# VH-VL binders against Isthmin-1 (ism1), part 33

Target 1, 164 residues: Isthmin-1 (ism1), of Danio rerio (Zebrafish) (Brachydanio rerio) (q5ege1r286to449)
Amino acid sequence: LFGVDTDSCERWMNCKSEFLKKYMSKVATDLPSCPCFYPTEVAYSTADVHDANTKRNFRWKDASGPKEKLEIYKPTARYCIRSMLTLESTTLAAQHCCYDDSMKLITRGKGAGTPNLISTEFSADLHYKVDILPWIICKGDWSRYNHARPPNNGQKCAENPQDE
Below, E stands for the ipSAE of ESMFold2; O stands for the ipSAE of OpenDDE; V2 stands for 0.75 times the mean of E and O plus 0.25 times the DockQ between their complexes.

## First folded at step 23 (VH-VL; framework fv_tiragolumab)

Design o2 (from f4 with light chain N34H; at its last look DockQ between E and O 0.75; V2 from the best seeds 0.00; counts 0 for: pae E 2.6 > 2)
Fold by OpenDDE, look of step 23:
Structure o2 (fold): chain C 164 residues (1-164), chain A 125 residues (1-125), chain B 113 residues (1-113)
Amino acid sequence: as target 1 above (164 residues)
Amino acid sequence: EVQLQQSGPGLVKPSQTLSLTCAISGDSVSSYNAAWNWIRQSPSRGLEWLGKTYYRSKWYNDYAVSVKGRITINPDTSKNQFSLQLNSVTPEDTAVFYCARDEIYGDWKEYFDYWGQGTLVTVSS
Amino acid sequence: DIVMTQSPDSLAVSLGERATINCKSSQSVLYSSHDKNYLAWYQQKPGQPPNLLIYWASTRESGVPDRFSGSGSGTDFTLTISSLQAEDVAVYYCQQYYTTPYTFGPGTKVEIK
């Protein structure tokens, strides 16, 4: 299917898995939209936020801690959050949103969060393989990665940054 | 199996630079799933992490504040090794130095699963 | 920095008896996202580097005897040797890898009574 000269990143990007496509579709409908601003409550515990698109409440956790290694994966992000799994979840995915120093959603670029197909709550190892490893395979090429895993802006937040 | 082999002088004069090298076998210094650390041990300070180097599309270095400004950890991909340089040493820097690997597969498992044999470095005039 | 402490400083235990070592961290090393404690235990014998025994607070490294076990969560952790063997004489260290700088406990010397 893929040429011998095709790099691993392209192979990943061009992966034609019906299962994956269906799963991604479910993820798109299952996950909450990113809040336009960092919910500061997550700094102390968790934040419950009503998602207008899904008409459900979601709980968010801060994902800005040292184990997230934002300096590597989201170098322009100051804060990140991740949605928690619920009993109503139809996927194992988690929404991932990142914010700048002004706590505004990063909607594009290397600092933008992208949906995690596998929540760390389910499996850190599988999350790594499914969500992080492709980034590594693409050698941190966020543009290629984001093409396959577009950042969420379901709430139509202001574009941020303006140029990138 | 991963093996770390240390080399370097065991005696350094005050104000000089301590230099050690750690040769890697069974893994790559530029592995995305590993980081390469230096740790020292002394009776007065116990086990002390000094810093690490690792490759994630580019090279990163993390250093302990206690030695920041004096420490440099450099990878050598051609030799599959990494080095430690500690400048302006004093007798307080006397310790057994270890290189060590942590595996960052998954969620940054930054415990040290493989160690070098250790090198006693004495700072004395 | 996260400060690690251990107790006791030294422990003398008869062969075949239980040895218990405690470790405390100045702050929690539990990562709530996947409910893992970023805590490791090492065994160090004279003239050797530390040898990894336990990670994730309670997961035994491959090749480590079953008599070694780790427990605890948050800030309080325990290493237990259910039945002390002669080869277990060593200094044991806990280490947090929750955040840099990684820090070690001062160590607990385990001897045979």
Scores: ipSAE 0.463, ipTM 0.835, lowest interface PAE 1.4, mean pLDDT 93
Fold by ESMFold2, look of step 23:
Formats: sequence, structure tokens, C-alpha cells
Structure o2 (fold): chain C 164 residues (1-164), chain A 125 residues (1-125), chain B 113 residues (1-113)
Amino acid sequence: as target 1 above (164 residues)
Amino acid sequence: EVQLQQSGPGLVKPSQTLSLTCAISGDSVSSYNAAWNWIRQSPSRGLEWLGKTYYRSKWYNDYAVSVKGRITINPDTSKNQFSLQLNSVTPEDTAVFYCARDEIYGDWKEYFDYWGQGTLVTVSS
Amino acid sequence: DIVMTQSPDSLAVSLGERATINCKSSQSVLYSSHDKNYLAWYQQKPGQPPNLLIYWASTRESGVPDRFSGSGSGTDFTLTISSLQAEDVAVYYCQQYYTTPYTFGPGTKVEIK
């Protein structure tokens, strides 16, 4: 496809509404940092994980099931998790973290998780429109997508992949 | 309204290739909102999902293990159609074949909302 | 693969009476991240393709009469026809769409007694 999809991607990347800027700032401060290793308890239930930077506990659930379509959206990830909303949440967002076969956080590249501006707990359809559709419009160009939605590594986990 | 219209031969000899086509109106085969499926129905096996094709920046296929290696589902964007090829058929492949659409918009709502009319394919000499 | 079973195999119900069809999956079809049961019900009349009745276990498709309702969660599901009509004579199938391969129940034939 020649340039129509790329033009839409550029428009999405350059969105500068004041509402979106304020929302993104709240998202950055509201969400926990990704754990450096996949918390295996989430494979069977939810897990409470302490977030050292904010000194709060956050609940996480598995986001690796077949409906996540990781082979499409996060092709080098084997596992992902998503933070859960609470009544104390100031945004509708969820942190999204993805892990390789060794259960180590993917900190960059095509398999890295990126924050969801709208949690699937709140609305799967709105999450699709806000978080997934831009990926499709950008033709899966993870470099451009991640520029707009940087993967979280607030815990300063080891770089992964090291040379990709 | 989305409509699916099937075509193809109803009789196929053993070891040959079964080939069916599903024409789409009211939607596009390359729509990022939809996936395009083949399902068959026989008295002995009931309803059996065979596979799907869909577009997400590139074409993806997902095939049932029971027919993987024999099945190919191909989109045709210029004709707004998708096809089924099932190689090396045996009499056990005799069934009514349906094409069907599911919505993959949002959280992958993979229930089948629109079906073709069905094509009885008999495999015999 | 998730195996779908249905009971009964066939059901004869008097006109205007309640028909109840059960469906069981070998694994849970509830995806906790979305809090959704990935289960659908179809009606099929002779010589026709299946028609979607219910999705998400309990949501009626547009145009489906109110007498059709779905319930259940996890592995156990029920389709209920509150007042059977003559046009409801058909075979009913449940289907999981939690994961591929998508699988169907063997069907339940509903007849007028």
C-alpha cells in the first residue's frame, strides 16, 4: 500500500491535543513500573507485586492468552501482564509488560510491552480503538509506535534484547 | 448487509483437490475488522472449523491441525473473494462446506455472524 | 483442543413450553482479562447454514426474539427457549471461540412434542 496508511500513522504520531497531553502525563505517573521478571503466579491467578519506586502494591493479571494475539502484536514476547484498575486509579490506563521465553522483561524492540491508554478492564472496544488500531494503521512499525508509546523500564531492568 | 456467495464443484474424485470460492459483498476481504473462515459439516463429525485468513498489515492464516498441510485459504483482493483448497481429498472429506465471517475488531469476537449458503461436496469416483 | 458437549441429544417440547439445552466445555472459556465468556449459540434449520443466536454466553444477536436466552459461565452454559414456537424446531449448537481450533458442540435437536 503506497502512502495512505503511512500518512495516517504520521498524523497519529503527531497528535498534540491538550487533553491527550494531560492524560499521557497522568498515565506516566499513575502506572506501576514493569517487574523485571514475569511473576509466574499470574498464570493461575492475579498477583500483588510491590512497586519499589512508588512504594505501592499493584495487582497484575496475565495478558498472554489467545485473545491478546501476541504473534501479531508482540511477536518476540512469550508472556505479557497488564496492571489492574482500582478505585484509586486516576486514569483508565493499564501498564503492559511483555517477557521473553526466559521470563525476562523485554525492554525494547518489537516484543516490548507498551502502556495501554485504555485498560481492557474498562472497555475492550475502546482499548482497541485507542491502543491497537494505531498499530494497524502504522503497519506494525514498532519503532514508530514505540516512539509514541515508550515501553516502560522504570525499574531499570537489564537491556533485553541486548543487540537488537 | 454483508453477504457471502459460494461457488465451486460439488463432486471431486479421491486424491484430487477440492476448490471452493466465497464472494463477499457489503465488506472487503482486506478489512481489518473481519476474518474469513471455512467450516464444514458432515453427519459423522458435525460442524468443524477448518481455518481462516485475515489482514493485519500483512495476510495471516490459521488452520485447524486436522487439515493442516492439506488446506490453503487464499484472499483475492481484486475480486473481493477468498478461496479454499483442500488437497488429497478422500471420501471422509465429504461434507457441506460453509464460508463464514467473524469480527476481529476489538477483542477478537470470533463467533460467526455471516455465513455462505453452503456447498455440498461429495468425494467419490 | 476444547471439547464441547451438549445435552440432551434431542428434546421434544410442547408448543409454548420451556426448552432447555445444556453445553459444557472441557476447559474454561472465561478470559479473566476481559471478563468475558467466549461462547456462542447457533440455530440451524434443514438445508440452511447455522444462524447466530447468542454470543458472550448471554448476549442476543440483533433480531433474535426475547424468548431465547443464554446463561452460565466458565464451563457450564444453558440456552433457554422460554415459550417454544413452531419456527424454533431446529438443531442448536454451542461453540467456543476462546482459542483455536474453534469447536462446536454435537448439537441438540428440538422438536414439537
Scores: ipSAE 0.545, ipTM 0.839, lowest interface PAE 2.6, mean pLDDT 89
ESMFold2 (binder alone), look of step 23: mean pLDDT 91; pTM 0.935

Design o3 (from f4 with light chain N34Y; at its last look DockQ between E and O 0.66; V2 from the best seeds 0.00; counts 0 for: pae O 2.02 > 2)
Fold by OpenDDE, look of step 23:
Structure o3 (fold): chain C 164 residues (1-164), chain A 125 residues (1-125), chain B 113 residues (1-113)
Amino acid sequence: as target 1 above (164 residues)
Amino acid sequence: EVQLQQSGPGLVKPSQTLSLTCAISGDSVSSYNAAWNWIRQSPSRGLEWLGKTYYRSKWYNDYAVSVKGRITINPDTSKNQFSLQLNSVTPEDTAVFYCARDEIYGDWKEYFDYWGQGTLVTVSS
Amino acid sequence: DIVMTQSPDSLAVSLGERATINCKSSQSVLYSSYDKNYLAWYQQKPGQPPNLLIYWASTRESGVPDRFSGSGSGTDFTLTISSLQAEDVAVYYCQQYYTTPYTFGPGTKVEIK
């Protein structure tokens, strides 16, 4: 199915897994949409935000700390947040949203957050393998990565950046 | 198994440049799962992290503020090694210098699991 | 910068007895998102580089004897040698890798009484 010269990134992108497809479908329905603006209260603790799409409240945690290494993985992002797992969660996934210096959602490009199929609350190691390692395998090609893992803009926030 | 082998002069005159090299075996200097560090140790300053270099689609360098502006850490992929250059040295820079690896796997395990043998560098006229 | 401190500066313990070393960080090295303490312990013998003993505050490195244990969270950590052996004579350092610059404690010298 894959050419002899197909790189590892391409193989990852073209991986056909029915389980994965189903899981990603569940993730799409299970996760909250990204807020259009960075909820500033997460800087102090956590923020509870009502998600209009799912009609549920979600708790968000700041993901801008040094261990997130935004300078590497989200070089144009100033802030990032990650949704927390709840008892109502049907997946182990977490929404991941990133924002610029003006605290506006980055909807596309190398700075845009993408859903984490595995929340760090469940397993940091598995999160790495499932969510981060593919990025590494693709050698930081965010375009290819985002094609497989589209950023969320469920709230229909303004496109940012506009010239991307 | 990973091994780090240091080389370089042990004596440097004041205002000159300290230069050390760390050869890597059992791993790659451009590994996405590793970072390559320089650390020094002296009686007066204890163990002091100086900086690191690592590859993540491009090369990154992090330096300690205490030596920033004087320090350069360069990888050499052709030789699978990395170097330390510290400019304008003074007697206060006298220390045992170590190269060390940290494995950035998963959640950035930036502890040092492999070390070079150490190189005493004395700054003296 | 996160400042690391250790106590005591030196410790003399009889063979087979417990040795306890404390380490403090000026700020928490617990990352709540991962629920991990970014704290390591090293053993250093004369003429040798530091040798990794413990990481994540309490996880032993492979090959490290089980008499070594790490505990603590946030800003207060402890390295314990349950039964001191002759080969355990060394200087022990804690290190935070929560943020750069990575910083080490000043070390605790462990000797046999």
Scores: ipSAE 0.314, ipTM 0.797, lowest interface PAE 2.0, mean pLDDT 92
Fold by ESMFold2, look of step 23:
Structure o3 (fold): chain C 164 residues (1-164), chain A 125 residues (1-125), chain B 113 residues (1-113)
Amino acid sequence: as target 1 above (164 residues)
Amino acid sequence: EVQLQQSGPGLVKPSQTLSLTCAISGDSVSSYNAAWNWIRQSPSRGLEWLGKTYYRSKWYNDYAVSVKGRITINPDTSKNQFSLQLNSVTPEDTAVFYCARDEIYGDWKEYFDYWGQGTLVTVSS
Amino acid sequence: DIVMTQSPDSLAVSLGERATINCKSSQSVLYSSYDKNYLAWYQQKPGQPPNLLIYWASTRESGVPDRFSGSGSGTDFTLTISSLQAEDVAVYYCQQYYTTPYTFGPGTKVEIK
């Protein structure tokens, strides 16, 4: 008597494309770790930050302006940054990091940054389709979305918030 | 192909509620790629954006500060329409009211590509 | 609120000549992280709603004649009609969509001399 009624969010989270799995793994190793504190120089220009894990320098730019719509997508975040594509990039992805009012990295929860699989520098439309639309389909359920797209804490910054 | 058709009364008494609707054809009010706006135009104030409704994680509303607290914009998915309600109107609210679409696919393109025909609403005793 | 101003309030231009309309915002509408100016231009004829001409300061909407062009960045913007036609008699508005509330300029009326 029980009919199968799988919502679109569950279909997205259970997608096991061989290409997507390989791409996600490459993204995880290619992108820089988020700095533990918001680098305030990005408010006025880009910042060049050494990433110890990859032994590479990455450029970061501010992602906190009104067009980022943080009040919708990252409601507990005050500041965000995004890593820039370089000639050394092996993916189209960008790291995305968000920070609270004290400029400390948000490591989990609804305000935590999540990697962009497609950088807005490459294509805003494709970024929307790949990174934003799944969040919409999941009705803004940050816990399900973040399970598929874990916030970066490769530098092992202090948990923030302390408890969810 | 997208068309917006407005309806509602053109005369409203002071202190009452102004109510308008906008019927959508060629698109869906529940589209993830569009947002639905109300804008008014008067000789004294020019063009004024009043607010919008759109879907993301849920239905959201953005309202202009000047009318926040008096304005409500609601979608009606069953009729493919959206509405404007403006409470406690005064003669200063007399204007031509437009509904308008913006596209939120990709960037937030919060400029208006399709407009309704306009409705003159007069607030007078 | 970002206040938009336009100059001149009105202008008369001979048929086939260049018309130039200026728009200034009280704050920058450039989001440097995306390198985009969130400015649009509209044309409005009597009894009609506004019609979109230009977005992102300089990008023409589909179907808009190439005699219309936009330029500028930050706080200062210009709409140019390179060769004015009779059907271009209208009021022209700039609009910022960088931050809420989204605001319009007061308009510039363009007439044929």
Scores: ipSAE 0.729, ipTM 0.872, lowest interface PAE 1.2, mean pLDDT 90
ESMFold2 (binder alone), look of step 23: mean pLDDT 91; pTM 0.934

Design o4 (from f4 with heavy chain I104M; at its last look DockQ between E and O 0.83; V2 from the best seeds 0.00; counts 0 for: pae E 2.7 > 2)
Fold by OpenDDE, look of step 23:
Structure o4 (fold): chain C 164 residues (1-164), chain A 125 residues (1-125), chain B 113 residues (1-113)
Amino acid sequence: as target 1 above (164 residues)
Amino acid sequence: EVQLQQSGPGLVKPSQTLSLTCAISGDSVSSYNAAWNWIRQSPSRGLEWLGKTYYRSKWYNDYAVSVKGRITINPDTSKNQFSLQLNSVTPEDTAVFYCARDEMYGDWKEYFDYWGQGTLVTVSS
Amino acid sequence: DIVMTQSPDSLAVSLGERATINCKSSQSVLYSSNDKNYLAWYQQKPGQPPNLLIYWASTRESGVPDRFSGSGSGTDFTLTISSLQAEDVAVYYCQQYYTTPYTFGPGTKVEIK
């Protein structure tokens, strides 16, 4: 909003960049939808999943390891996965999906994964700056963050949790 | 350049509390890119990470299970330092204690690039 | 916890000769997301704290001489001093920072033969 008291989070949220808008549009079309359930094969290696929306196959990696710091960024998530970049990718983005203890997709709330505009495969540092730092700037306000970065539910999975 | 300067007593009696302080220069204790650690070294246990404190919109602490329940690491933003408190010490806690910085940035570079000079703390009656 | 081991415990090498130190982790410290090994090497001299030599298993810290190199991936790592110098006499430690608690190897003492 207008005023001297506008916090950094609000400034970030209100940042208008034509480039960013275009990039976000590409990201929306470039990324696979989140599977409704955690593909368990990622626990061993990677999982190849067909995305019905894009009609392309995507490979997913587990993103539940300690380096993901889920206790900080996704405190209600048990599992997370991230899509891998492909030769067909038109962006540097990666889909990020998180799941509860029952391996069901978290579609909303503080535990929900959100698209990474920069895949860690490309640059973890840039990923941090573009995807993580805004979360920090917003003081972990997932509601405001998710407003700018909505979780993906392209497969129309059941809402989870229902009361959040 | 980052510098860490340790201070505190080198002798502590059994059952008392070990207290050390690490003053930071060249960086901020509340830096989004840093974490502040305590590590000890003894002949019997080698190098042992004890815990860390770091700020990411709020303060976090990670402690090693081996000292969990006895350890407290507190930041002091006003003095740009952080401290170690280890309660109920025994002779087994005798070691050289180091404060150290890691860079929890991007890939989570949690190796220790800057160290304090070390403080020998002897637990003896 | 990830247990780190090193071999040998001590190593005596002639000046100008190659010194090789091995480090093993009880589980992989390779992160699949970025394909980086969360493994560091330190040099420690008496009365001093450890000094960072290598991180990401093979990247030299700034100011570290070229004769120091790190290699390996997953669970097996090696620190190599291509040509041992007198100032290289120290104890060397590997450390994983893949997960907490961070753990160090027991150290390898490098001496001049």
Scores: ipSAE 0.502, ipTM 0.856, lowest interface PAE 1.3, mean pLDDT 93
Fold by ESMFold2, look of step 23:
Structure o4 (fold): chain C 164 residues (1-164), chain A 125 residues (1-125), chain B 113 residues (1-113)
Amino acid sequence: as target 1 above (164 residues)
Amino acid sequence: EVQLQQSGPGLVKPSQTLSLTCAISGDSVSSYNAAWNWIRQSPSRGLEWLGKTYYRSKWYNDYAVSVKGRITINPDTSKNQFSLQLNSVTPEDTAVFYCARDEMYGDWKEYFDYWGQGTLVTVSS
Amino acid sequence: DIVMTQSPDSLAVSLGERATINCKSSQSVLYSSNDKNYLAWYQQKPGQPPNLLIYWASTRESGVPDRFSGSGSGTDFTLTISSLQAEDVAVYYCQQYYTTPYTFGPGTKVEIK
């Protein structure tokens, strides 16, 4: 009795709740910018990376393992990272950044990382509902999804071509 | 309440195609939180995962490399079923075949919570 | 491929006694990003499909009796039946679900002594 899948995507795209707007604004200002290159030390452990824009250090964890399902959700990405939650975090969010096989940040397209409004460290189930399910109901349309959840390029890294 | 009911012939001649169907009740084959698997069991191989089908942005298939090129798993949304086709069978494909559900939700609980009753398929002339 | 092994091949245990089954994986099934072990245990009785007992190495599935417990991490795992009941006679399998292909151990048959 509800509309078709495209109606659900349009409903998600057009959600204008004041809570969501406030949360998205807090997420955008408090999360680190994505490094322009994959920090290779993360392949062995976690990495501390200084974020020049905020003048803070953030800890990053590799997000490239088989349970990330990159072949489905980020098909042009070779590597990804997530920022870690701290005891002083004011949101449940994590920055999510993805990189091509040359280890350069993917700034747009199917493989670009997008901020997780709910970190997987907090709850994988909530992350799925809040960050993954909308992509599914939008039939994997990266352009619509990225319009609502823009990939981070706060460091103004070199942009990838449109058809990536 | 999820139940999986298998159907299909139990005898297949060598070089032909093994074909089985699994009917789902209590869930949808197109569920955003599930995936639909085939697993076989024989004395020589034990339990062996063959592959799965699932819907996310589109239909996806993952197949075990040991049977890739011979296997096809297809959903049928109108009947709420999914099928197994295994081509070019030999007597070494004789096994009990199971359909099974896993939960591709959250942190990817890809263990099998619901199983079909099993179908013994014998490959012989 | 992650190879799963189990020991022993079979156990004979008196009613009410403890049964212990070991499982090893050829590589770690612990995902460091979420700190979870992608390891499950199944019980299979003759003529029946496998039945899920434990997932995440140590979490009991709903309806599974308290006498079943799982432990271990990384590559080494144990299923324990603290007080064997007659209905526990079965073959027990471990399974990794960390990476494809998902693989099972060869099974451990548990019998009454």
Scores: ipSAE 0.524, ipTM 0.831, lowest interface PAE 2.7, mean pLDDT 89
ESMFold2 (binder alone), look of step 23: mean pLDDT 92; pTM 0.934

Design o5 (from f4 with heavy chain S57N; at its last fold request DockQ between E and O 0.78; V2 from the best seeds 0.83)
Fold by ESMFold2, fold request of step 24:
Structure o5 (fold): chain C 164 residues (1-164), chain A 125 residues (1-125), chain B 113 residues (1-113)
Amino acid sequence: as target 1 above (164 residues)
Amino acid sequence: EVQLQQSGPGLVKPSQTLSLTCAISGDSVSSYNAAWNWIRQSPSRGLEWLGKTYYRNKWYNDYAVSVKGRITINPDTSKNQFSLQLNSVTPEDTAVFYCARDEIYGDWKEYFDYWGQGTLVTVSS
Amino acid sequence: DIVMTQSPDSLAVSLGERATINCKSSQSVLYSSNDKNYLAWYQQKPGQPPNLLIYWASTRESGVPDRFSGSGSGTDFTLTISSLQAEDVAVYYCQQYYTTPYTFGPGTKVEIK
């Protein structure tokens, strides 16, 4: 028999189709950039934040509650937010941003937010299939997962964590 | 159809370890879509969630604070089972013990859709 | 810990009449970010495990008769049996699953009078 089976994370990372390429291009155009600091008003309500790159206002919801399971999926994050779908949305995607204990955007590593290609507002089940299962298949290896789903830093926030 | 079948002794001496097993049919203990729980019921405490085990990027355990330090829940993928060990038991640990499944597909649905038949464990000299 | 309380402790209801069981949580079990109430209801008969009736506060589990309904939000919840049947004699429990430890109410015994 031949050796170890092909790594399923590698298969997922290398799966490129014209559909996925087009969809991810639309997602990049459709989604806001992550704010550099956690907008504290989301702790009590939603927040409207103007996005300079798209010239649109986006509404954000807190995504830090216990059902978000940050201790599993984003273990160095203290707070996260997700962008809400609007009438102007052209995809089902949501931006996902995570922040450290100082409320600064985590731009890389295991605590960095990554865009949801399917917003949980649309379907928690489809979000699980499209965004969570690949993370599980990659065994939570953030370097591989984030390569395929890069954390947003369109506002060019300070690198966090820093290289020492 | 998912079925949970419990086994283990019904009598345990104080200071010993309570040990129970739950065999799963119709699902896999290693499923990405399910978590595997132990719950007990006694007149003094009512229904009490004790903890669970589940797989994500690795095996995780969540334990109730009231039993943390005494409890271990382990999966056994080769036998499609999961176990409960509760150390240093006292008579107040006497209860009917249930294994139960919750679904972690999509939302974290940490209500229990399938239960084992229950095992009365008496802690007595 | 989120403490769950139920009222009444016991109630007796004539066949075909309405039974109403209340459940309160010491903290909100509504997650405002997804607008879901993390509350479930169970029925338990003697010698049997609990049986799931309601989840998300108001969603009936498959196979549960329409006479069972759940309502409420935040900290206050109600299980209603619109027309009590003989097979509904049981103890009913609410359970929050918002945060660990997941906790149950003390139960409400429903009897036929």
Scores: ipSAE 0.806, ipTM 0.902, lowest interface PAE 0.9, mean pLDDT 91
Fold by OpenDDE, fold request of step 24:
Structure o5 (fold): chain C 164 residues (1-164), chain A 125 residues (1-125), chain B 113 residues (1-113)
Amino acid sequence: as target 1 above (164 residues)
Amino acid sequence: EVQLQQSGPGLVKPSQTLSLTCAISGDSVSSYNAAWNWIRQSPSRGLEWLGKTYYRNKWYNDYAVSVKGRITINPDTSKNQFSLQLNSVTPEDTAVFYCARDEIYGDWKEYFDYWGQGTLVTVSS
Amino acid sequence: DIVMTQSPDSLAVSLGERATINCKSSQSVLYSSNDKNYLAWYQQKPGQPPNLLIYWASTRESGVPDRFSGSGSGTDFTLTISSLQAEDVAVYYCQQYYTTPYTFGPGTKVEIK
């Protein structure tokens, strides 16, 4: 199916699994859009934010702690957040959003958050295998990774950074 | 099973460089699931973490502030080992040095599950 | 830095009796994202490196006898040896791996009474 000279990253990017396509389509409709600004409430607890696109409320949790290793995975991000699973969730996914020092959404580039197909609330192990390992396999090539896992900008926030 | 074997001199003069090597068996120095640490132990300072090296998309090094500027931890993929260099040593650096592995798979379980046998390094004129 | 403390400094216990060691961290080592405590316990005998006993505050490492158990959360932790054996004479250390630099407690010497 794949060329002999195709590296593991390319194989991952070009995966034509019907199941994966269907799941990712469902994820796109199931997850909330990223807030344009970092909800500061998450620094102390969780934040409830209304998503205008889905007309539902979602709870967000801070994902900026030391074990997130932002210096490795999101080197230009200062803050990150993840959406929490709800009873209405139809997938096991979590939205992941990252923000700069001014608490503005990073919409593109190496610091941009990307949807987690597996929420850590469900399984840390599967999250690692499905969401983190591909990043490692692609050796942190954010361009290739983001192509396969596009950052969310459902609220039509200003492009950030202005120049990639 | 993972095994760590240390080697290097046990005596170093003041202002010179302390050098130790830790050979790895049963795992790879470039494993995505492991990080490689140096820790020292002395009666005055107890157990003290000095730093680590590990690979993700590239090689990373984390060093303790107490030795930062003097310490270098380098992996050697060809020999499946990693080394410690500590420059400008003083008698206060005298300690038993350990290499150790921690697991960074998933939730970054950075406890030390495998240790070298330890090497006493004395800094003396 | 997170400062680790232990109590007591030394403990003498009769064979077959319970030994209890306490460990405190200056900051919480509980990670809110996964509700896990980044705390480990080690046993060290003379001339040997520390040996991992417990991680995640309460999970025994493979091969560790059932008489060893860890408990606690946040900043207060306890290592318990339910029935002290002769081979358990050693110094025990707690260690946080929540953030760098990783830090160890000063150790607790356990001896037979």
Scores: ipSAE 0.893, ipTM 0.942, lowest interface PAE 0.5, mean pLDDT 95
ESMFold2, look of step 23: ipSAE 0.756; ipTM 0.883
ESMFold2 (binder alone), look of step 23: mean pLDDT 92; pTM 0.935
OpenDDE, look of step 23: ipSAE 0.744; ipTM 0.903
ESMFold2, fold request of step 24: ipSAE 0.804, 0.792; ipTM 0.895, 0.890
ESMFold2 (binder alone), fold request of step 24: mean pLDDT 92, 92, 92; pTM 0.932, 0.934, 0.934
OpenDDE, fold request of step 24: ipSAE 0.865, 0.867; ipTM 0.933, 0.934

